# Ledger of designs, part 30: VHH binders against ATP synthase subunit gamma, mitochondrial (ATPC)

Target 1, 283 residues: ATP synthase subunit gamma, mitochondrial (ATPC), of Arabidopsis thaliana (Mouse-ear cress) (q96250)
Amino acid sequence: ISTQVVRNRMKSVKNIQKITKAMKMVAASKLRAVQGRAENSRGLWQPFTALLGDNPSIDVKKSVVVTLSSDKGLCGGINSTVVKVSRALYKLNAGPEKEVQFVIVGEKAKAIMFRDSKNDIVLSVTELNKNPLNYAQVSVLADDILKNVEFDALRIVYNKFHSVVAFLPTVSTVLSPEIIEKESEIGGKLGELDSYEIEGGETKGEILQNLAEFQFSCVMFNAVLENACSEMGARMSAMDSSSRNAGEMLDRLTLTYNRTRQASITTELIEIISGASALEAAK
Below, E stands for the ipSAE of ESMFold2; O stands for the ipSAE of OpenDDE; V2 stands for 0.75 times the mean of E and O plus 0.25 times the DockQ between their complexes.

## First folded at step 12 (VHH; framework vhh_8dlx_2)

Design x5 (from w3 with T33H; at its last look DockQ between E and O 0.79; V2 from the best seeds 0.71)
Fold by ESMFold2, look of step 12:
Structure x5 (fold): chain B 283 residues (1-283), chain A 123 residues (1-123)
Amino acid sequence: as target 1 above (283 residues)
Amino acid sequence: EVQLVESGGGVVQPGRSLRLSCAASGFTFDDYHMHWVRQAPGKGLEWIGNIYRSGSTFYNPSLKSLVTISRDDSTNTLYLQMNSLRAEDTAIYYCARFPKYYSWSGRETFDYWGKGTLVTVSS
């Protein structure tokens, strides 16, 4: 009876299927372009970890949560996950005489967190992924944060890429140069620098500053690349699921269309027979 | 209307000291980190340093021993103290503000700074 309505719905579903298949392939292409770089960037700061420390549990007065999100949606739970983790870090690090602030990268986390956390957001950057990501761009963003956000510890929240079907919410912690210097005086591994001759006239403080800046830029570069990979992987998975669901819906609509068309033909034949019988009785 | 007005420039002899001021208006001064930058004749902008809302400072390493940045939040004033001035310190000096929110594709380093104040170091 509503055969035309079913046919129009079938066309809409087929178009959605085509669109989601195309979006899957674009995300796959973008993932292939960046995946190797993300994997290679994971080891950039490893040689310096023992020197600068890896104390994610350190208790500091001023924590800044750097929330990495996407600018575009349709990527599953990528953005809601980093917001959830960022809020948990806020609760964990807030307290008497302790301050927590946010730096937000990406439109999606900004949109969510501006509703209830705006007063705690000290920096927000959107459209980082407008052009292909490279170290130079991310190092400039890292410099913007270092020079314009006061912190004792940065907690970088991102989705580490494992595969097209798996990502891991991850927090990387980077300490301010001031905290690193303080820890070296108390007796950390950096205290060993006091026993070495430093060539080139640099002070211990200048060396630690340069190392901390390099560490942060490398951690940020890896985190941004990992999150981009996870975004593309999640988008591929979401689009694949949408395409399969559209295909299943199209199959059901095809059966409904055929049954409706057969029922309509049967009803029309009954009406023709009934009308012919009424005309015969009228004689 | 955000305004930053630098003052205190002029001609000064090598080896002397000079203090520059920046009067801020049109925004909540103590909510912002403030920066000093300079531009020597025929050169690009050189960042001198910043002062955080807390009063803590962060300097260009090449200038760290020569400059001191301070702020007076009660008068909305930013200061730059320069010591042992050299001919190469001849420049237009600007105070500047960094934006809290920005788009990467439209990024500029600072969203506001003034017309600057000229410092000429000459015998």
Scores: ipSAE 0.558, ipTM 0.770, lowest interface PAE 1.2, mean pLDDT 82
Fold by OpenDDE, look of step 12:
Structure x5 (fold): chain B 283 residues (1-283), chain A 123 residues (1-123)
Amino acid sequence: as target 1 above (283 residues)
Amino acid sequence: EVQLVESGGGVVQPGRSLRLSCAASGFTFDDYHMHWVRQAPGKGLEWIGNIYRSGSTFYNPSLKSLVTISRDDSTNTLYLQMNSLRAEDTAIYYCARFPKYYSWSGRETFDYWGKGTLVTVSS
């Protein structure tokens, strides 16, 4: 092996190490920027859970799985995880009289699911802003989904951020006003809604509609932020690993380089000595 | 060529009913989400409602009691039935399609609109 070849490989690996290190730092910066927002957003959906309960196992006819993924890669297995969970939800909720459809957010999940579930995709949104979306933007996204997707239950699949090295696939469930009403009639948490005087002349149905829409927007907002954190965390981890691997490779190549260099020097010395000896013999 | 052609508009008296039609060509309803939107004079666009693939509908709560959306897949036609028309319902009514796949950064929520049909409610 030529010393030059080894040197070129070293250079390449060193460049990879630098790039991945830089990417790690960028991801870290982005994570810091979004993490506080994600944490603060958790308080938005919690009141709904308190009010409506959490019924992930609710049996409904029309389930819509909202799969939140990243647009960019190099973030480990977070996208495959949400897809896996989404597919599992499909299997759990599919049946002869049950329909499951997908809303896909992000390019990576789309790319995966489009291959085998194209007919079940009712909406796909890609190329979400480079930066985490604000509430207003997510509200618009939520509105797009609500206006175009029929559902009894929305099941939002996302990665909840725990730490840089840990994310938790999570499913949040938002029920349609109709389902909420039915649940309330059978003794749900909203059963007492009729006991309250409604101000403003709104009907119960209108209130439930507004409640469901607001809940969905809040859940989506939190989910998007959590997913963003998870993405950044995963990317940090991935880049860190890559940098370390590159470092190890560089160390190995350095050893190889030194060996190759020494061998080359030895060969040259032998040639010189041989040449000198030949000259002496010729005298 | 994609076309959406609204028809059925005109001048009507208050309290009357009107049925609008939207004839679609160049695409199939199954590939898009179909909506009705209106624009009153001097006002912004107001979303009226949509019809899902299943045939179920979703309406603007402010208009729910007054409108019914239906479709005929055999003729690729969308309908908007309006009842008990009021002066406030005077507007240009549009049918529009919403794509199933779109980019957020290049967001064209409604990628194609009809020319619209004018409904004037006047005594």
Scores: ipSAE 0.810, ipTM 0.931, lowest interface PAE 0.5, mean pLDDT 92
ESMFold2 (binder alone), look of step 12: mean pLDDT 82; pTM 0.821

Design x6 (from x1 with S56R; at its last fold request DockQ between E and O 0.87; V2 from the best seeds 0.80)
Fold by ESMFold2, look of step 12:
Structure x6 (fold): chain B 283 residues (1-283), chain A 123 residues (1-123)
Amino acid sequence: as target 1 above (283 residues)
Amino acid sequence: EVQLVESGGGVVQPGRSLRLSCAASGFTFDDYTMHWVRQAPGKGLEWIGNIYKSGRTFYNPSLKSLVTISRDDSTNTLYLQMNSLRAEDTAIYYCARFPKYYSWSGRETFDYWGKGTLVTVSS
């Protein structure tokens, strides 16, 4: 009876081990499918960053923190990390005559932040990763944010992929066209834009708007891909740890099973010997 | 429930101006970014522009000099001012609301629309 309980537990642990190994392999496959695109997307907007800036310290009145998280769990500290950074940015940028709001992507950060930050959440989007990520999909999300959320600076919070065992919490900043134009007028990085001849008859304001929109879509695309890679890497690590723990538990249960079986055999032999002796003494 | 009701449409001569209204009810109007969209006969939808909670606006670049969007949060009313109307401005004009929370897999851009008001620009 007790040996059956141990054996049933061993079967359950073995099934858990098989399932976590399979989940590790699925996460590894998904990571391979997206990793090259994430790495390539890191360089797509570098010229625009050199022109437009990436200044998380710029003092603005309206900051919007875009928190990228996963829809699925079992990915280590991916989601808690971006929430912690987002809350730190809130405290850093809040103040007299300053406002901070959140745009949340992903179920996990939404669930955490709805408890205590709901009044500051202006937009929440879930299931972005339901289908394979592409630039068109992310550019539509970027457009949703641009056309529905007011900001002076967008602070995109994500986990940059480093390896299957490491991710780097990262903040990328995109400024509104109005702030970019103001910085250009006071001798900022964009003061050099006036030295370029631009075809097509567009105004400086229209050019800045187009550049800012493109910058944001490219930064978002990279950030979403990076966070997806980090999620898969963290999931691989979590599943590997779970499989190892299941293996160790199975080893311990095997020893318990063998000891329980041996003790039962020993008790049965003693009872047989004792019974035979009692019958002989009764003669 | 959320309701959006456009009014002010009708037949107007080329070169004239027209102001459309959208009466909003059933939600906290000043919490939302509101949009105007139009659909010419036999054509697809064309986004005209938005107005943020603050009253700041953003317009379709091709229409920017021709339209002005405003809002009156005390009466829960959204407005579209159109100037120098042309025959190609003949369309059904809709007001629309953008959601605060949505699922990407079920995205429809706007969660509530008005029934529209027809504007016909003809001599």
Scores: ipSAE 0.721, ipTM 0.891, lowest interface PAE 0.8, mean pLDDT 84
Fold by OpenDDE, look of step 12:
Structure x6 (fold): chain B 283 residues (1-283), chain A 123 residues (1-123)
Amino acid sequence: as target 1 above (283 residues)
Amino acid sequence: EVQLVESGGGVVQPGRSLRLSCAASGFTFDDYTMHWVRQAPGKGLEWIGNIYKSGRTFYNPSLKSLVTISRDDSTNTLYLQMNSLRAEDTAIYYCARFPKYYSWSGRETFDYWGKGTLVTVSS
């Protein structure tokens, strides 16, 4: 192996190490920017859970799985995980009289799911995270989904951020006003809603509609932020690993380089000595 | 080519009813949620309601009591029934289609619109 070849490989690996290190830092910066927002947003959906309960196992005719993924890669297995969970939900909720449809957010999940589930995808949104998202934007997204996708239950699949090295696939369930009403009639948490005076002349149905819409927007907002955190965390981890691997490779290549160099020097020395000896013999 | 053509507009007296039609062509109509929107003079666009593939409808709460949306997939036609029309209902009415796939950065509310039909409510 030529010393030059080894040197070129070293250079390449060093560049990879630098790039991945830089990417890690960028991801870290982005994580810091979004993490506080994600944490603060957790308080938005919690009151709804307290009020409505969490019934992920609710049996409904029409389920819509909202799969939240990243647009960009290099973030480990977070996207494959949400897809896996989404597919599992499909299997759990599909049946002769049950329909499951997908709403896909993000390019990576889209790319995966379009291969085998294209017919079940009713809405796909990409490039959501090109700019930092705010509640207003997510509310618009939620509105797009509500106005274009019929559902009894929305099942939002996302990665909840725990730490840079840990994220938890999570499913949040939002029920349609009709389902909420039915559940309330059979002794659900909202059964007491009729005992309250409704101010403003709104009907119970209108209140439930507003509540469901608001819940969905809050859940989506949190989910998007959590997913963004998870993405950044995963990317940091991935880049860190890559950088370390590159470092190890560089160390190995350095050893190889030194060996190769020494061998080359030895060869040259032998050639010189041989040449000198030949000249002496010729005298 | 995707086409949406509204019809049925005109001048009506207050309290009357009117039924608008939207003829769709150039796409698989039964695979889309369809929408009605209107624009009153000097005002912005107002979403009226939609109809899902199943025939289920979702309405603007401000208009719910006055409008009914229906569809005929066999004829690729969308309908808007309006009852008890008021002067405030004077507007250009549009049928519109929402895209199934879009980029958020390039988000358009609707990918296709009709030319609209004018409804004038006047005594």
Scores: ipSAE 0.841, ipTM 0.947, lowest interface PAE 0.5, mean pLDDT 92
ESMFold2 (binder alone), look of step 12: mean pLDDT 83; pTM 0.832
ESMFold2, fold request of step 13: ipSAE 0.711, 0.713, 0.719; ipTM 0.885, 0.887, 0.892
ESMFold2 (binder alone), fold request of step 13: mean pLDDT 82, 83, 83; pTM 0.825, 0.828, 0.828
OpenDDE, fold request of step 13: ipSAE 0.823, 0.773, 0.777; ipTM 0.942, 0.895, 0.899

Design x7 (from x1 with F58W; at its last look DockQ between E and O 0.83; V2 from the best seeds 0.78)
Fold by ESMFold2, look of step 12:
Structure x7 (fold): chain B 283 residues (1-283), chain A 123 residues (1-123)
Amino acid sequence: as target 1 above (283 residues)
Amino acid sequence: EVQLVESGGGVVQPGRSLRLSCAASGFTFDDYTMHWVRQAPGKGLEWIGNIYKSGSTWYNPSLKSLVTISRDDSTNTLYLQMNSLRAEDTAIYYCARFPKYYSWSGRETFDYWGKGTLVTVSS
C-alpha cells in the first residue's frame, strides 16, 4: 500500500466531509425557512376536522391514496416509510366492490411504486419542491387532484415533522362532497346547518362542495409543508452522520498514512543498507 | 401522435340545443379525464367541466344546468351537450386532456388541446 494512495484517499474523504457539512447547512436553512409555516398550517386543518370529521376507517368504495415523497434522496427513511404505509392502506381498503388507486407526489415514491403498482397509479407529480412551497401552488395541485381523480375518500400519507430526529408517519382522510353530504344527514355536527338560514342562496350541496374543496387544499398544504420539514430534518441527520463518519475515516487514514510513510522510509533504509551490504560482499 | 378534433359547431338559434363531439386518437382515451373549455370573443378561457374515466362529471357551477358531458370509450369520443343556448354562449369550444404524469416545473393546465369548433348563437 503506497503513501500516495493513502494521501489521495484522504483528500477524497476530506472533500466528502466538506460536501456533507455544506449539505447539512443547506438543509438546516431550508428547514428554518419552512418550519414556522408548517407549524402554523396545522391550525388550518383543525376546524375542518371538527366540522366535517376525519374518518380514516370509513368504509367507501373508492379510496385514493395520496403518497407524499421527496424528489431528492439522502433523507433517511422518509420515502420508504410513506410507501410502506401507502401499501398497507391499499391492502386495508381493497376488496370486493372496492378499489384503491394512488396519486404520487415526488420522484422517490414514484420510482419505488412504478415497479409493482403502476397500473394503480392514476396521477403522478414531480418537482413540486423545486420552488419554495406556498399555498397558491399547493391549491393548484389540490385542484388538479380534485378535477382529475375520482374518489370517495382521499388518504393523504406524509411524514409529520416532530424534530430533526423524529417524524411521524401520518394519514389524513378527506371525504368527497358526496360522502360528506350523506354523513351529515346522520345527525352529525354538519347536520346543524339544516337548522340555519343560509345567506346568499347557496344550496347545502354547494356549501359542502366549497368546504370540502377548501378543506382538501388546507390539508394538502399542511401535509406538503410537514413532509418538506421532515425531509430536511432527515437530510440534516444523514449529513451530520456522514460528516462524523468521514472524520473518523480521516483519523484512521491519518494513522495509516503515518505508519505507511514510516514503513516506506524504513524499507528504503533497509534496501539501501542491503544494497550496500551486497555490494560490499560481492567485492 | 395525440390528436383531438372537435366537430358539431355552427350557427344556431337562441333557445336551441347543440351537441359537440371530440374525436380522440393517439392515446388510450379511457385512461384519461377529459375536459371542455370555451373562449368567447374577446374573453379569456372558461372551464366548462370534466368527465372522469368512470363517466362521472364535474361542472363549472355557472354552467351546470346548461351542459352535459359524456364519453364513448368504444369510439374514443367526447361529447358536450348544450341546451337552451344564449347569445353569450357564442364561443370557440375546445376539448382538452389532463396529463396523468407531469413535472410541476413544466406544468400546463392541459397537455393537449383540439383546434376548437366555433358555436355562434344568433338569429
Scores: ipSAE 0.704, ipTM 0.879, lowest interface PAE 0.9, mean pLDDT 84
Fold by OpenDDE, look of step 12:
Order: C-alpha cells, then structure tokens, then sequence
Structure x7 (fold): chain B 283 residues (1-283), chain A 123 residues (1-123)
C-alpha cells in the first residue's frame, strides 16, 4: 500500500469525523430548542387522560394508527421502531370485522410502509419539520386528519424523549366522540356528563366532538415535539458514535501511514546504498 | 381531468330547505372523503362538513343541526341538505376534495374545488 493511498484515506476519514461532529452540534442545538417545548406540552394531554382515562386496549371497529417519523435520516433506529410498533398495532387490531388504517407523518416511515402497506395508508404527510412547529400548525394537521380519516380510535405512535440515549416508543389513544359516548353510557368517567348543565346551549354531542378534537390536537402536538426531541437525540448519538469511530479509524490509519512511510524510507535507503556500492565496485 | 360541479343553488326564503348537489368526475369518487365549504359575502371560507368513504359524516358543530351530507357513489354525486335556512346562510357553496398525500410545506386545503353555487336566503 502506497503512502499516498493511506494519506487519502486519512483525509476522507478526517472529513467524515468533522462532518459528523458538526452534525452532532447542530442536532444538539436543535434539541435544546425543542426540549423545553416538549416538556411544557406534556401538561396539555394529561388533563384529558385524567378525564377520559387511558384505554389503549379498547376494542373498536375502526382503528387508525398515526405513525410519527422523521423526514430526515441519520437518526438511528427511531423510525424503524415506530414502524415496528405501528405494524404490531395493526396486527393486534385487525380482524374480519375490524379495520386498521395508517396515517403516516414523515418521509422515513412513508418510505418503509409504502413498500408493503400502501393499501392501508389513507393519509401521508411529509416535510413537517422544515420549520419549527407550533401548536397552531399541529392543530391544522390534526384537523386534516380528523376531517379526512374516519376512526373509532386514533392510535398515535411516537418516540417519547427521555434522554439523548433513551427513547420510549409510546402509543397514545384518542377516541371518537361516538366511542366516548358509548363508554360513558356503560360507566365510563364521563357517565355523569348528562347530570351537568351545559352552558351555552351546546349539545352533549357537540361537547364531545370539541373535546375529542381538542384532545387529539394536544396529543399530536406533544407527540410531534417528543418525536422531534427523540430525533435530535438519536442523531446526536449516532453522529457522536460515527465521529468516535472515525477517530479510531484515523488513529489506525496514522499507524499504518507511519509504518508505510518508514518502510518506504528504508527501501529508498537500501536502494541508495546498493547503488553506491555498485558504483564503487565498478571503479 | 378532475371536475366538481355544484348545482341546486338559488334564492330561497328563510325557513326553507335546500338541497345542493355536486357532480364529480375524473377520479375514483368512492375512494375519497368529500367536503362542503361555503363563503359568505365578505367572510372567509367556512368548513361545513365531510363525508367519508363509508358514508359516515363529520360536521362543523355550529352547523350540524342544520345540514346533512350524503353521497351516491353509483352516480358520483355529493349532496348537501340544508334545513331552516337563515339569512346568515347566504353564501357560495363549494364541494371540495382533500389530497391523500401531501407535503406540509406545499399544503393546500383542498386539491380540487368546484366553481360553487350561490345560495341566497332572503325574504
């Protein structure tokens, strides 16, 4: 192996190390920007859980799995994880009289799921994270989903952020007004709703619809932010690992380079000595 | 070419009922959720409701009691039944289709609209 070849490889590896280091820093910056928002958003959906309960195992006819993924790669296995969980939910909730459909958010999940589940995808939204998302924007997304996808239960699959190195695949469930009403009738948490005087002249159905819509928007907002945090965390970790690996490779290549260089020098020296000796012998 | 053509609009007295139709062509109608929207003079667009592929509906809560959306997939026709019309219901009514796949950055509320039909409620 020529010293030049080794040098070129070193240069390439060094560039990779620099790029990954830079990407790590960018991801870190973005994480800091979104993490506080994600944490603050957790309070938005909690009251609904307190009010309505969390019934992930509820048996319904129409389940819609909302899969939240990233648009960009280089974030480890977070996207494959949400897809895996989404597929598991499909299997769990599918049956002869049960329908499961997918709403896919993000390019990465779309790319994966379109290969084998295209017929079950009813809505796909990509490029969501080009700009920092706010509640208003996510509420529009939620509205798009509600207005175009029929459901008894929405099952939102996302990665909840725990730390840069830890993500928790999470499923949040939002029920349709009809299902909420049915659950209330059989002794659910809202069973006493009829006992309350509704101000403003709204019907129970209208209230439930508004509640469901608001719940979904809050859950989606939190989920999107959590997922964004997870993405940034995963990317940081991935880039850090890559940078370290590149560093190790660079160290190895440096050793190789030095060895190769020394060998080359030795060879040249031998050639010089041999040549000189030959000249002396010819005299 | 995708086409949506609304009909059935006109001048009606308050308290009367009106049924609007939307004829769809150029796409697989039964594969889409369809929408009704309206625009009153000087006001923005107001979403009225939708009908899913199954025939189930989702309505604007403020209008739910006054409207019924239905569809006939055999004729590719969308309907909007309006009851107890008021002066405030005066508007251009549109049927619209929502895309199944879209980029958020290029998001359009609807990918196809009809030309609309005018409903005027006046005594």
Amino acid sequence: as target 1 above (283 residues)
Amino acid sequence: EVQLVESGGGVVQPGRSLRLSCAASGFTFDDYTMHWVRQAPGKGLEWIGNIYKSGSTWYNPSLKSLVTISRDDSTNTLYLQMNSLRAEDTAIYYCARFPKYYSWSGRETFDYWGKGTLVTVSS
Scores: ipSAE 0.831, ipTM 0.943, lowest interface PAE 0.5, mean pLDDT 92
ESMFold2 (binder alone), look of step 12: mean pLDDT 82; pTM 0.822

## First folded at step 13 (VHH; framework vhh_8dlx_2)

Design y1 (from x1 with S56Y Y112V; at its last look DockQ between E and O 0.89; V2 from the best seeds 0.76)
Fold by OpenDDE, look of step 13:
Structure y1 (fold): chain B 283 residues (1-283), chain A 123 residues (1-123)
Amino acid sequence: as target 1 above (283 residues)
Amino acid sequence: EVQLVESGGGVVQPGRSLRLSCAASGFTFDDYTMHWVRQAPGKGLEWIGNIYKSGYTFYNPSLKSLVTISRDDSTNTLYLQMNSLRAEDTAIYYCARFPKYYSWSGRETFDVWGKGTLVTVSS
């Protein structure tokens, strides 16, 4: 192996190390920006859960799984995890009289699920995270879903952020107004809603519709932010690992380079000596 | 070519009923949620309602007029039944399709529009 070849490899590995380090820093910066927002958003959905309950095991005819993923890669296994959970939900909720459909957010889950579940995908949205996320955007997305996807239950699958090195696959369930009403009739938490006097001329159905829509938007907003945090955390970890690996490789290559260089010098020296000796012999 | 063509518009008196039709062609109609929207003179676009693949409907709660959306998948036709029409219902009515797949950065509300049909409610 020539010293030049080793040098070129070292240069390549060094570049990789620099790039991954830079990517880590970018991910870290983005995480800091979104983490505070994610934390603040956690209070938005809690009142709804308190009021309506969380019924992940509810038996309904039409389930829609909303799969939240990233658009970009290099973020570990967060996308495969949400896809796995989404598929599990499909198996649990699909049947002869039960339909499960997918709404996919993000390019990575789309790429995976289109391979085997294309016919069950009713909506796909990509590049949501190209710009900083805000509630208005997510609200519009929620509206798109509501206006185009029929459901008894929405099941939002996302990675809840715990730390840079830890995320938890989570499923949040939002029920349609019709299902909420049915559940209330059989003694659900919504029975308490009947104790409230409706002011303003709105019907109970209208109120339930508004609540369900608002709940969905809040849940989606939190879920998208949590998932973004998880993505950035996972990317940080991945880039850190890559940078370290590159560093180790660089160390090994450095040793190889030194050995190769020494060998080359030795060879050159021998050639010079041999040449000189030959000239002397010719005189 | 993907196309939507509205028909049935015209001049009607207040209190009357009108049924609009939208003929779809060039795509699998029964695979899409279809929408009705309208634009009154000098006003923005207003969403009226939709009909899902199953036939279930969702309407704008702000609408004071009685509307019913229906579909016939065998003829690839969308319908909008309007009852008790008022002057405020004067508008161009559009049928529209929402895309199944889109990029957020290039998001459009609807990817396919009809040319619209004018409904004028006047005494």
Scores: ipSAE 0.836, ipTM 0.945, lowest interface PAE 0.5, mean pLDDT 92
Fold by ESMFold2, look of step 13:
Structure y1 (fold): chain B 283 residues (1-283), chain A 123 residues (1-123)
Amino acid sequence: as target 1 above (283 residues)
Amino acid sequence: EVQLVESGGGVVQPGRSLRLSCAASGFTFDDYTMHWVRQAPGKGLEWIGNIYKSGYTFYNPSLKSLVTISRDDSTNTLYLQMNSLRAEDTAIYYCARFPKYYSWSGRETFDVWGKGTLVTVSS
């Protein structure tokens, strides 16, 4: 093995190390930009839970699984995790007289699920995170879903952000106004709404529709922000691991380079000495 | 190749009813949610409502009592029934298809539009 071959390998590994360090820093910057917003969005819907109910185990005929994934890879297992949970929800809710459909956000889950689930995918959206997210943009996506996907229950699958080294696969359920109203007639928590004075002349049904739309937009906004944070945290971890591995490989190549260089110098010196000795013996 | 063609527009008197048709071709019509949208002269687009693959409909609340959307998947035709027409209903009426797969960065709300049919409500 020549010293030039080893040196060329060292240069390649060093470039990989620099690139992965840079990618880690970009992911860290993006995480800082969005993390506070994700954490602050977690409580947007909590005050209304007692009024609308939240029985996600209720048996419904039309389940829609909204799978949130990334558009880019190199973020550990965040995308495979949401696909696994989405498939588990499909198996749990599919059956006679029951339908399960998918809404997929992000290129990575789309790529995986198009292979075997394409007929069940009713919407797919990519590049949502290409620009900084705000509530208005996510509310437009929520409206796209509401106007183009029929459902009794939406089950939003995402990775809730815990820390740069941890994320929690999470399912949030949003029920249609029709299911909420049916649940309240059986004795759910919605009956408390009847005790409140409703100004403006809106009916109970119109109020439920507006609340369900608001609930869905808030849950989607939080879920999208959480998943973006988890993507960036997982990418930081993956890039850190890759950079450390490249550093260890560089250390090994440095040792090999030094051994190869010393062996080459030693061989050249032996040849010079051998040639000089042969000239002396020939005299 | 993929086309939506509206028909049935024209001049009508206030208080009358009108049914618009939208003929679809070049795609699997019964796989899509279909929409009606209108644009009054000098105004922006106003969403009227949709019809899902199942036949279930969802309407703009301000128009709910005035319109009915239906579809005939055997003839690839979308319909809009309008009742009790008013002068403010004067508009170009479009049928539109929402894409199943799209990129947010290149987003336009609908990927296929009809040419539109003009409805003029006047005495």
Scores: ipSAE 0.598, ipTM 0.800, lowest interface PAE 1.0, mean pLDDT 83
ESMFold2 (binder alone), look of step 13: mean pLDDT 83; pTM 0.832

